# Designs tried in a protein design chat: miniprotein binders against p81326. Part 8

Target 1, 226 residues: p81326
Amino acid sequence: MLHFGGFIMEINHISKILEKEREEYIRNKVEEYLKQGFSKDDAVNKANQSWRTYIGHRIQDVIYNLLKKFLKDSGLKVTTDKALNNRNLPEELDKVKRLIAINYGEYLFLPDADVIVYKVENNDIKIIAIISVKNSFRERRFETTYWKLKLKESPVTSHIKVFLATPDKDNEISYKCPNGKPKKMRIILEYELDGIYFLKEDFEETEKAKHFGKIVEDIIEISKKL
Short names: E, the ipSAE of ESMFold2; O, the ipSAE of OpenDDE; V2, 0.75 times the mean of E and O plus 0.25 times the DockQ between their complexes.

## First folded at step 5 (miniprotein)

Design q9
Fold by ESMFold2-Fast, scan of step 5:
Structure q9 (fold): chain B 226 residues (1-226), chain A 83 residues (1-83)
Amino acid sequence: as target 1 above (226 residues)
Amino acid sequence: SKVTVKIEGDSPELLKRAIELLVKLAEEYGGEVTVEVERDGKTYTLTIRVEGLSMRLAWLIALEAYEIARKLGLEVTIEIRES
C-alpha cells in the first residue's frame, strides 16, 4: 500500500518557502531598479519579469529533488537533460540518453526533458516519463507538444509519457473555455500530451490536467504497467 | 526478442570491424548471434541476427549498431521483432 501524505506536505512546505523567497527577491529587485533611475511602476514590472526568469530555474530544481526523493522507494530513478549532456557519462546514463534521443539525419538531439524518470530492472532500462517544466508560455507555446509528436514517431520512444509541469501564474492554460471562448493552447496541450500538472490551486481539472501532488502516484502506476 | 542488423558497404575491412564490435556487444548482453555475409559485385551485405534478448536489450543493441555504422560511414537497416 502506498501513502502520499508526505509528498503533499513537502510540496506545501516548499510553496511557503518559495513565496517568502519571492517577497524578498521582488523587494530587493525593486530597490535595485529604482537606484538605476526607473519609475516605481517600471521597477515593479521589471522585478516581476526578473522573478519569472529566476523561478523557472528554481522550480526545475525543486521538481527534480522532490521526484528523486519520493520515487526512490518505488525503485525509480530520476535524472535531467543537463546531466545527460556531460562529456563522459556513466554507462547507465549513456543508455538513458540513447533511449530518449531523437534522430535528425547526422544529428541526435535530446527532447526538452528537464526531468527524466526511468527504471533499471535486470540490467534493462525503461524510460517512464519526461517532464517539461514551464514557468511561462510566451513564444514557446507548443514546444512540449513538438517533442511529444517526435517521440511518438519511433518504436524506441513511443511509450514514453510526456508531461508538462507549470505554475501557470498568468492563467494561460488554466481553463479550456474562459469567458465562453475556446483557449487553443490549453486544448491542444491537453489533447497531445499525456498530462499537465499544475503547481497552483485554481484551474480546470480533467483526467489529464491535475494538481502536481498527483504526479508521483501517476508515475508509479505507469511504471508498474511496463 | 530479435534484432536483425543489415550493414552494406564496399569496404570488407570496415564491415569486418563493425561485425567484431557488434558481435562482442551482443554476446555481452547474453544474446544468441548469427552472422551472414552476401556479396553482389563490389557491394557486401552483412546480416547480424541476435535472439534471446529482452525487448529493451534488443533496442540497446539496435541503437549501438546504428552508432557504429554511422561512425564507420556504412549504410544500416535495423529490424526489431518481439518473439
Scores: ipSAE 0.000, ipTM 0.114, lowest interface PAE 22.0, mean pLDDT 78

Design t2 (at its last look DockQ between E and O 0.03; V2 from the best seeds 0.00; counts 0 for: pae E 11.7 > 1.5, pTM E .726 < .8, placed apart)
Fold by ESMFold2-Fast, scan of step 5:
Structure t2 (fold): chain B 226 residues (1-226), chain A 82 residues (1-82)
Amino acid sequence: as target 1 above (226 residues)
Amino acid sequence: SDEELKERIEKLSEEILRIYWLLEKAGNLEAMRRIFKLELKIYELLRRLEETGDEELLEELRKLIEELRKIIEELRKLLEEG
């Protein structure tokens, strides 16, 4: 039977397998680039970029599938920004797209909404949450915060919860430090966002920074208040 | 079709999540590792196919997707029913 315990087990297994295979992926890519004539430093940089792109998409797909699977029985629906960028949208997804789009004068753009959770009640659509998935914070560390602040500017989107989901392998926003000062990035992200969900075991939980295993229960609770 | 291929990959991803739970309970970490390596290869070839349009990569992708599907079916049947 599917339950929250099963959800936590599934994500923990995937996290452990991904961590174990990372070194092999990078080693193979470094060898590939060296054979193409790149320098050692360039080969390492390109291999790391390839891994970040690959694992970012893989984690997004995993999170989408897990949320779709575990939210289904609660009457909640899950989609992606990739699905919303299709030119031939079903009416329901077209409505979802319009309800999360941000106005930039003559243009409308989607936020960085890797995964979108919504509900349909009496033919009315209500967006519950947007989940941004980040494998690293090097280049786009405050992108999710920017979209949160933009969504808050409109009464149409101000109720939408914005969550960050991340393995945070580089310990940039999570760390096991009893007496340590949090990094500026952690302080800002936790302050501005509605929640941060870590795909790792080793960090100290707060009210807004939690293990990814808690996201399903949190989303269901939020949806009942809307 | 590309759309059919992507749908097959999505369905396999869901099945893999279920089989991981069963494999961990059975203590079969080697099978989990094998499945994950096939997923990595499938995703890498799919990315290269999208970039190059190489038909030879499409044939290789179809073979790997079918191989993964058969492995999952066999493992699920053995672990759930035996």
Scores: ipSAE 0.000, ipTM 0.120, lowest interface PAE 17.9, mean pLDDT 74
Fold by OpenDDE base, look of step 6:
Structure t2 (fold): chain B 226 residues (1-226), chain A 82 residues (1-82)
Amino acid sequence: as target 1 above (226 residues)
Amino acid sequence: SDEELKERIEKLSEEILRIYWLLEKAGNLEAMRRIFKLELKIYELLRRLEETGDEELLEELRKLIEELRKIIEELRKLLEEG
């Protein structure tokens, strides 16, 4: 068991570490937008929006690289939806793309898949899991749930596990019933998804809601059953 | 090449895991955090490089990787002597 103890502790601080860059980032973006002719208020608003997008991508990158690293020894492979949006895909990635596609009659569309975990056995590809990465739940709160439900509708994709990974910096889904009040989003996400993995320590742990440090083990276990 | 750089980053990432384990045993949390921050910067620069293809970013990334490699080697020596 790769004791990732120390590494797991640092992962818990990812939001705090990245937030230290916010002030400088905002300042630079405000200056950029002012030079483009925006008002001060508009520049600040745009800078804040840009930061939200930026920090989201940074967290996705971290999770992608960590999973790729931690799953390498197990023989499991990792890719992203961005990598699949290329017109000239290698054969392996083209197969991956086809195996996660959702049927809408005349059209096939890909689910939001920040991270895709798959294995290759005897030139056959098996999709194991899709991991959605969310920094905050301000927009599209149940988008991951939608994709999970759509994947269940086909025998081709019904086996694919869908996980959510989040630092949940605003404590939107960390607890089910804080102060006796049910958190609808936490309850629904936990019910519909195969798991939620937190990049923090302060959360209510359940069978489906775990620390991010457990995701590697869980994925490996799932891969053995496929 | 970009491919060579990715391979170097992958190898470095594997070494980082080993060093994290050693640092944890030694109780050196400060060094762990420092390495972690540098690793995060590497991932950022990789993403930016893929988006822009900027040669200046590539050079910055190379320098950062080399810096991190040196730090890891220094820490390894310190942990082996302790």
Scores: ipSAE 0.508, ipTM 0.791, lowest interface PAE 0.9, mean pLDDT 88
Fold by ESMFold2, look of step 6:
Structure t2 (fold): chain B 226 residues (1-226), chain A 82 residues (1-82)
Amino acid sequence: as target 1 above (226 residues)
Amino acid sequence: SDEELKERIEKLSEEILRIYWLLEKAGNLEAMRRIFKLELKIYELLRRLEETGDEELLEELRKLIEELRKIIEELRKLLEEG
């Protein structure tokens, strides 16, 4: 784990710090919305919406920066869907964008790919993995699975690994059979995706479901085979 | 108890976040690796302890946590004095 110094420490601590921030954040936002004249129920709903936006951006930024930092010495590059939507794309990123595009007949769309890992060899770009970050599974529960299935339909994109990264704070997918009953979301996500990486410690670990601290090693090993 | 130990780990983990960013900025890879190894072992021992209740694991875990605490305290002092 020579390249790996500090990765697990940052993920474990950042995830726990962000979890502790939630209660204070919600409380402060509810007070702000109450002062603006919203009802208590409306203020709570708006505060939760605000938190989901805030934490989503924070987690994506953390994942992007950690992967960029720890994959650099392995010849791997990292970008985001936000960067690929920029008006003035460098040629390299334009190629990355084209290599992950999904064909819908007359239209080409990008998958919902929060973080993209790729490598460059003599102007040949190989997409290694797409990491989708999900904080909640109340909406778009199987969106990441949909994109994996679409990528599998083409021999040009079928090699791309699709990973899900999640704190899963509400334990929606942390266990396959909680209380002895199958959790369909976890079972389907684990079956269809190439990996699920948890930004917390309390989950059922399997070959595909791991602590997020393992993702860098997994990506590096995958890249050696491409 | 296990509850006391978990609280000590949580408090220490928060302190590690700040010192780790300082160590990275200073380029002190050796100190970062020392902290990383101990934290990883603590993480794995915590998982095994929760599953088994093995008292031998609890004693080893207490030793590692104290070792990590001492290292963090020493590094904090060095970074503040430098």
Scores: ipSAE 0.000, ipTM 0.194, lowest interface PAE 11.7, mean pLDDT 77
ESMFold2 (binder alone), look of step 6: mean pLDDT 75; pTM 0.662

Design t3
Fold by ESMFold2-Fast, scan of step 5:
Structure t3 (fold): chain B 226 residues (1-226), chain A 82 residues (1-82)
Amino acid sequence: as target 1 above (226 residues)
Amino acid sequence: SDEELKERIEKLSEEILRIYWLLEKAGNLEAMRRIFKLELKIYELLRRFEETGDEELLEEVRKLIEEVRKIIEELRKLLEEG
């Protein structure tokens, strides 16, 4: 079933809800910090720091729920790295975990895969894509690239698409070459990754850098080739 | 001296990015993690210096920069040898 129009509407609706949620969150946190004896300026600063942490997890959860909802009718399943780190795994998720784990000699580790898309076909599991969700690039700018390169090394995982999803509110990677100065981070991420999906309207679009509204269609198309 | 230190840190950051790429291709994750931890420590000491003005922290930063450079030099020799 084609739900692409509904997906776009949900993305636009959620964007507006998150803006209102930010205002309410900041207001409540400022009040909380003021009650603890912090100055007005310190309370505002602490509330903003708290919001930055909260919104990172919130965007990840939103993306997970949207993909789960809109990929279901295409026979695609969605999970998270948090679900795979549970000690009591269902057989299906245990198989998913084994198919994305990276070998480091005596050890196997999961990549930092915020959202994982897979399919079950003929009693076999095929991993379609891993989506890294980044609200900020300051601290771990090339982490997603590292995991892409590691997955590429094995015939078991080399087919897995690695995508970055980001609101990029600070315009760190939205533009490839703004007015003559090359954006090194954007160039590297676009080169190494299979795609960048922006949760914003204003960015330089390329074959690999698209609006988040395109991600469902792209994942379904990729899954047909596997 | 602050401009001198900034220039050294910027140059070191570029060298770390280049060596990370080589280490990643070689699969030497332990060396990558070791360098990353030192880089984070340098950043934290610089942040604390901005807060406190303690010049002893800058001396610690210079020592860590030298340690990272020695590690990079050792790793380059290993990568060149095959």
Scores: ipSAE 0.000, ipTM 0.082, lowest interface PAE 22.1, mean pLDDT 76

Design t4
Fold by ESMFold2-Fast, scan of step 5:
Structure t4 (fold): chain B 226 residues (1-226), chain A 82 residues (1-82)
Amino acid sequence: as target 1 above (226 residues)
Amino acid sequence: SDEELKERIEKLSEEILRIYWLLEKLGNLEAMRRIFKLELKIYELLRRLEETGDEELLEEVRKLIEELRKIIEELRKLLEEG
């Protein structure tokens, strides 16, 4: 909020825009469902469910665009799992896809890598990090951890950093021991992952659990060691 | 059955929380990782079951929940007796 960095200023601005966007989105969806004949209570519930789905995709797109903008001058490139699932891949992205794929015997699958950061040096591609974007942890509690553990099994992918990015509005993983009780999800995610980046101000900061404003600097430092 | 399986895994998750700190202090990282890997697989299959309605997944989920229960029971006995 009070930082001179353009990246942190844009994050703070986007956070405020998303809060206003939520109010407008919910209002518009409630009106839409009411016109379809739903009761007021049902319309509100459906609008809130629609927002949960919408904001997940919206936050992912925001993170992708921010990282692409702020990593460009450091020679780093950014793509998405959606781009890698395109049928007509450019040669460079086809190589990225092959370097991130996980082996299941006869089958190769992509991890749930919402945003992928890589570099190209002398026509060689090195994957730096994958970022999983989660708005909620209700039914996807350890999905990111599963992919991290699978990536560690191969010398081709074991160096890839796996990060979680989340607004964590429901305080599901913001603290390790809220009210004196250990929060298993936060503790396990912090232990197994390479970092957790919060799109919020109020959380327990550790060496691995940081504000999202630190992610660009961290990725650049990691890339220098590869 | 799907709701029954979810209730079983939630009860086991509470037992895992009790054991987690003890296993970490004892340095038993292999046992911790085995438990969490099974829990992840169970939730993955339960999600797929809800999405597809594939009854064939029910038996696999039941087997993994029973495997997880046996591991937790074994670790509980070792922590209490050792």
Scores: ipSAE 0.000, ipTM 0.107, lowest interface PAE 20.9, mean pLDDT 76

Design t5
Fold by ESMFold2-Fast, scan of step 5:
Structure t5 (fold): chain B 226 residues (1-226), chain A 82 residues (1-82)
Amino acid sequence: as target 1 above (226 residues)
Amino acid sequence: SDEELKERIEKLSEEILRIYWLLEKAGNLEAMRRIFKLELKIYELLRRFEETGDEELLEEIRKLIEEIRKIIEELRKLLEEG
């Protein structure tokens, strides 16, 4: 399809831009750390650690902008948890926040919702999907699945799809059974979540684990049923 | 100690990884889900302990570890019988 062809082309273009950005970032950070007196090996290691933090935020921004651009013609809106944590929210975003917040007695907390897709019909807001963006799975591996399980407990939020989007460059969840052993994290994430979308070409594809290029059409189809 | 508890959690995670292979082959996704929910609760409580220093959370974690151990033992008996 012409519309989804444009989305795939834009993803390919952005992927190449991000790789060039990585090379420049690492070169600059290595130079910075060398000037601070670190050894070459330490400077390279620290530069790579800095890049992992930077690219996490960068990928989130890229996904937000791509989804906003390609879902607009389908009447779908996109926001971020960062926007929802603003103290002075527009009425529409305040309603979005309340529709995804999870109740812990006297307190309400937002799920791990880096990107949120919703629609507005006759001044009524319906949340379509929440997308968690992960560049690395080091310390917060199952946070997204916890929020998915909590959302399923309420009739207000049980319909909300919870997706994971990741480049998974360290191959932590790209395969279910590497070297004949199960990847516990991949098995659990695929079982509990509504989908995993990879920002890479090489991974074990299933009905729930797909290329990021399929996310726009999937979200539009989900929206039609709501 | 909390360091001893962290070592117990790591050993438990390794054992769960091995049992997941068998459960997946047997098609027992419900058992996998039960273990997952308990393990997730352990990590949530460990996170809260790191924030608050509340020793009572460590006791709750120990109870959850024991519950997972009982589930694993039950599953091993079922697998040995087939």
Scores: ipSAE 0.000, ipTM 0.109, lowest interface PAE 20.9, mean pLDDT 76

Design t6
Fold by ESMFold2-Fast, scan of step 5:
Parts: structure tokens; sequence; C-alpha cells
Structure t6 (fold): chain B 226 residues (1-226), chain A 82 residues (1-82)
């Protein structure tokens, strides 16, 4: 319990850094687009869209590094969908890819598996969890849910936990019924997924919707049951 | 063709957003999953086409875009009638 104090401290520190980075990034990008001849409204919209792309990759990297660091002593390994898309894969990663990939006729696709946690026992690979990292929920609001439902259809993948990790800075899924208005996306995501982990302090906590600081403990507990 | 495909995908994205709202309200998760599956496949194939320039992917994308358009049209009629 207290041995996860360092993990919680690091995520709190990183959250503050990311907030400061947002302000500087947006300011610089707006100035850049204005110099290119875009209107103020277009510059702001482009800057915000650029930030959404940037922060998505940034948070994925942060989560990958944190999980890799804090899960290693529990015998758990961490990889990314980016690593699995390399043309020349080590045997171990090739096995990981095959255990999570979904077949669509002539094509083999990875689910929305930004970060993948697995273990190796007797040269056999067991996938523990995949974590989808979302900074915003505009056009791809049910993508993670779809992949969860697809994974449940196969005995090879049905045991895999599917988690969502998000700072949810726009408060899109932080609450079920703020001011009496239901948040359908929050309700559906919480119902279908195995967990939602927030990289923020203010949100409606439930059995499945927790602070990101709980994720390492939860993953280790799940791995013990396999 | 590449520019034409991107325009068709853009138009489908707008229609999908409208249909998702209606399907969600109707509780038709099966139809939502079917549309979502085709949409994801189309975007992944478009990405691969941009990376590789493979002409066979272009033909596959054209077929999938037409299949998705037909499904959206059928769902729109069903929702208007039901």
Amino acid sequence: as target 1 above (226 residues)
Amino acid sequence: SDEELKERIEKLSEEILRIYWLLEKAGNLEAMRRIFKLELLIYELLRRLEETGDEELLEELRKLIEALRKIIEELRKLLEEG
C-alpha cells in the first residue's frame, strides 16, 4: 500500500507539468498559425487540435514509462502498440501481437491498445490488460468499448482486462449526472469496460472509476488470479 | 482518387455522428457496433494506403465505403419509419 506512494507522487508531479505545458504549447501554436495567415478563430482551433494530438502521445509515453517502472518487480512486462507495429519483431513481442490482434478477413488489426501489460511463464505469454489512453472523446467516444466487446468474443482474449486512462480535462466523462444532466458516455464506458483511471483529482469515483494511482495495485492483483 | 476518397470519408463521418445519436437513443447497440467496425476498418486501410501506396487497398477501401454508405442509408430509413 505505502510502497505505491512513489507512484502516486510521480503521477501528481507529471499532471502539474502537463498543465503548464498545455498553456505554453497553445500560446506558441496560436502565434505560429497567425504568422502563417490563419484567422484568430482558425489559429485557436488548429492549436487546440494540435494539442490534442501532442498530449495524446505525451500521456501514452508517460503511462508506458510509469507502468514499466512500477510493474517490473512484480514480474510483469509492458509494451505498446507502436512497438508491436515494427516490421522486425522479437519472438516475444510477435507472440504478444498475435494474442491481442483481431482478424478482419485479409487484415489483422490491433485493438486500441496504447499500453499492453503481460507476463511470461514457462515461455508462454499471458496478456493481463490493455490500456487505452484518451485525452478527448470527440469522434472516437466508443472505440475502446467496441474493442472490449470484440475481445470478449474469443476464448483467447476474453480474460484480457480493458482499461481507459484519461486526464479528462474537458470533464466529458468525469461525472454521471452533473447538474441533473446524464453523461451517457460515462455510463456506457463504465458499464462495458473493466475500469476507468483518471489522471485528475476531481471526478465521481465508483468501484470501476478510480484515480490512476490505483492502476498498478489493480493490475498486480489481477495478474495473481491468472 | 486519394483526395476523392478523403472527401467521401469526411462526408460519411458527419452522417455517422448523426446516426450514432439516433442509434444510441434507440438502444440499438448491434447497429452501432457494425458501423463502428466498418469505420475503424476504413480508417486503418486509409492509413495503410497513405503509407504504402498499394493500389489493391484503394479498391478495398472503395468497396468498404460503399458498404458503410448503404448501411447508413438503410438505418436512416428504419429510424425515420420506426
Scores: ipSAE 0.000, ipTM 0.159, lowest interface PAE 16.8, mean pLDDT 76

Design t7
Fold by ESMFold2-Fast, scan of step 5:
Structure t7 (fold): chain B 226 residues (1-226), chain A 82 residues (1-82)
Amino acid sequence: as target 1 above (226 residues)
Amino acid sequence: SDEELKERIEKLSEEILRIYWLLEKAGNLEAMRRIFKLELKIYELLRRFEETGDEEILEELRKLIEELRKIIEELRKILEEG
């Protein structure tokens, strides 16, 4: 039997590292901005904005490496939209790119898919899922939803699962309003996407909104049905 | 055209992902933040333009795309020289 305890342990280990890294980063950046003459409030705000930018890239890389490691034994492969935009692609990745590209008349574009999961069976490639990684929802809050809706329009891509992975540290989509209603953003994202995976403990779990530790098992189950 | 702008944005996104790795390796977090903020603004304006067709948004997009291109070019030269 496939045991997911190792995956959860790895996530917990990385989560603790990132928490310590955040504390040190914010402290150092606040001190730096104070020395530059900024007020305490401005220094804190600038430090938090700096962290949001930094952690966004780091979380994307972490999730890519975790999924690559833990899906390998299930015969699943993992790539990134960055890899697919390279000029000289191996044949396999060129096929992946063609199977996920979206038509805009005379132009074909890739969705902004931070992580792409696929399988190869009998020299045929099947795209299983794309995972969008978001640390914050300030500016491009519905970008993942846009790509999901575009993928649904084509018989070639309509089967592809679109997932959101997020720590949601600012409680932008995991917080429940005082009246018990989820925020509009949470409602829309959960409705349109195939799943939301939180890298945090405190949220109302649903069939589609789950702890990130469940993503490997879910992807494997989806793959078996293809 | 819309198609020309989308192509320019796509090519810039490719270059940004490559330069981010180099900037991270060099420890230049401030440059990474600068690029990231501009990229977020460009995508937000692109979405608004696709919804409204507002020519003023299109003009702002062209300006931001050109600003981002110049920043990437400047940073690439610095990384090559370093």
Scores: ipSAE 0.000, ipTM 0.104, lowest interface PAE 19.0, mean pLDDT 75

## First folded at step 7 (miniprotein)

Design r1 (at its last look DockQ between E and O 0.61; V2 from the best seeds 0.00; counts 0 for: pae E 6.3 > 1.5, pTM E .678 < .8)
Fold by OpenDDE base, look of step 7:
Structure r1 (fold): chain B 226 residues (1-226), chain A 82 residues (1-82)
Amino acid sequence: as target 1 above (226 residues)
Amino acid sequence: SDEELKERIEKLSEEIFRIYKLLEKAGNEEAMRRIFLLLLKIYELLRRLEETGDEELLEEARKLIEEARKIIEELRKLLEEG
C-alpha cells in the first residue's frame, strides 16, 4: 500500500468512476453505429459490447501504468501481450515473447498477458509475473487459470507467477463462502493462481487474495528470488 | 515525433502524481478526483498511441496534453493560495 499512497482511494473505486462515462460513451457509439447503417437495436447492442471492452481496457491501462511506474525504481520492466504482437520487435521484447510462449506442438502461442513483468540482468531476460486484468467474470471465468496451468507444464515458464487483478464489480469472487455457500470461482481461482489482487475494499483477504496495493511489493519480492 | 509525444505524456503523468500527493496533503478530494480522471485519460491516450499511431490520434494527444497542462497549472495555483 505504501507505493500507491492516496491513489488507493481512487483505485478502490475505479470501476465506479469509469462507469460514470458509460452513458455518454453508449450514446456516442450508438450514433456512430447508426451512421454505419446498423439498426437501432443492433447499434445499442454493439455499443454495449463496445463498452464492456472499453472499460476493460481502461482498467488494464490503469494497472499497467501503475505497475510500470512503481516497479521502475526496482529495475523491473513492464510490457503487454499487445506490444509483443509486432513483427519487428526489439531484441529485448522478442526475448520476452519467446520466454512466455506456450508450446502446442507445431505452434507456439502466447498466454493472455495483459501485463508482463520482467527483469534484465546481464543481458538475460527473466520473466517474473503475468497479470491478467478483469473487470467482471461474465465470460471466460477460468481463462487465467488455464494459462497458469499451461505455463506450469514447461520448465521454461513454470516459474512465472500468474496474478489476477480485478475490481470484481459484480462481487463474484470477493468472498469464498458467503452465507456458508462456497463460491466455486473464487476458490478455484485462488487455488490455481499465485494471487488475486482486488481493486476494492470489500473482499475476503487471504494469503493469496490481497488488496491491489500489495502487488508491487509482492512482485519485487518474487523478483529477488529469481 | 511519437516518441517525443510519449515522453511528454510520461512527464505529464509524473507531474500528476506529484500534484496528487500535494492535493492529498491539502485534503482537497475534489481536486484529487479531477486530476485522477485526467490521469485516466492520459493512460487511455498512451494505449491508443501505442496501438494505432494515427495522425488524428496524435492531434488528440496534443490537445489532451494542453488541457492537462492547464488543469495542472490551475491546481498548482490552488495549492499555492491555500
Scores: ipSAE 0.638, ipTM 0.836, lowest interface PAE 0.7, mean pLDDT 89
Fold by ESMFold2, look of step 7:
Structure r1 (fold): chain B 226 residues (1-226), chain A 82 residues (1-82)
Amino acid sequence: as target 1 above (226 residues)
Amino acid sequence: SDEELKERIEKLSEEIFRIYKLLEKAGNEEAMRRIFLLLLKIYELLRRLEETGDEELLEEARKLIEEARKIIEELRKLLEEG
């Protein structure tokens, strides 16, 4: 019984769908910035930067809500790193935060974990996976692998799966060896991470590099082993 | 209250998702895009309500519910025709 097939297809096209709204978004933002006193050139540049931030947040929102919706019947819960950074956290989320935090002596930092999947059994919290959502790899290209390596250093966090979800619009990691030339980013990310999930159709699929729609089944399978 | 409004919006998203599946079977891609974009607005609001509990979001939530109701009614008429 397939209950999310068509919606998964739209997820693979989310960047393309949102691009159709780009011109109206830019026009509205330019007008907003012009009213704030910016020059035309500055307003256009700020509007384009705003669009890139907006589309990134929208993709993260979709991933969060889809995982929350599709994992709930399997007893799995979902939260975000932003929710964990709120003041006066509920006790459950405070425990989640402590279970993924990396200790740097005097300082305690959260890994790049845009979306966190966990389960609660008998007041015991088990972190299943964290998902890093990246739109592009022009900056901080290996940040996710750094956090995976840090989580592996401790026996209490070494079980946590670290996934990367990306539309990879610019084809920065879609193929291992395009035209016979190795793509360092794709090869290293695939080697170090537990999985890469693409929000598009055109990429080289492997055991670790998959269509985003497969992430739900993979997470459920992993949760059964914990 | 904030919790009541969040639950109402979550139920609304479930209704919208069911309509999306029906529009998919009917092959109306423009209607599917419209309802998908509405779902994205709902998901953004739900995420912010859960992350911040921001009371400012109550006004935005009321406006979204009104917009969603009108779109749902329009799309149900399209499903009846198609």
Scores: ipSAE 0.059, ipTM 0.515, lowest interface PAE 6.3, mean pLDDT 80
ESMFold2 (binder alone), look of step 7: mean pLDDT 74; pTM 0.625

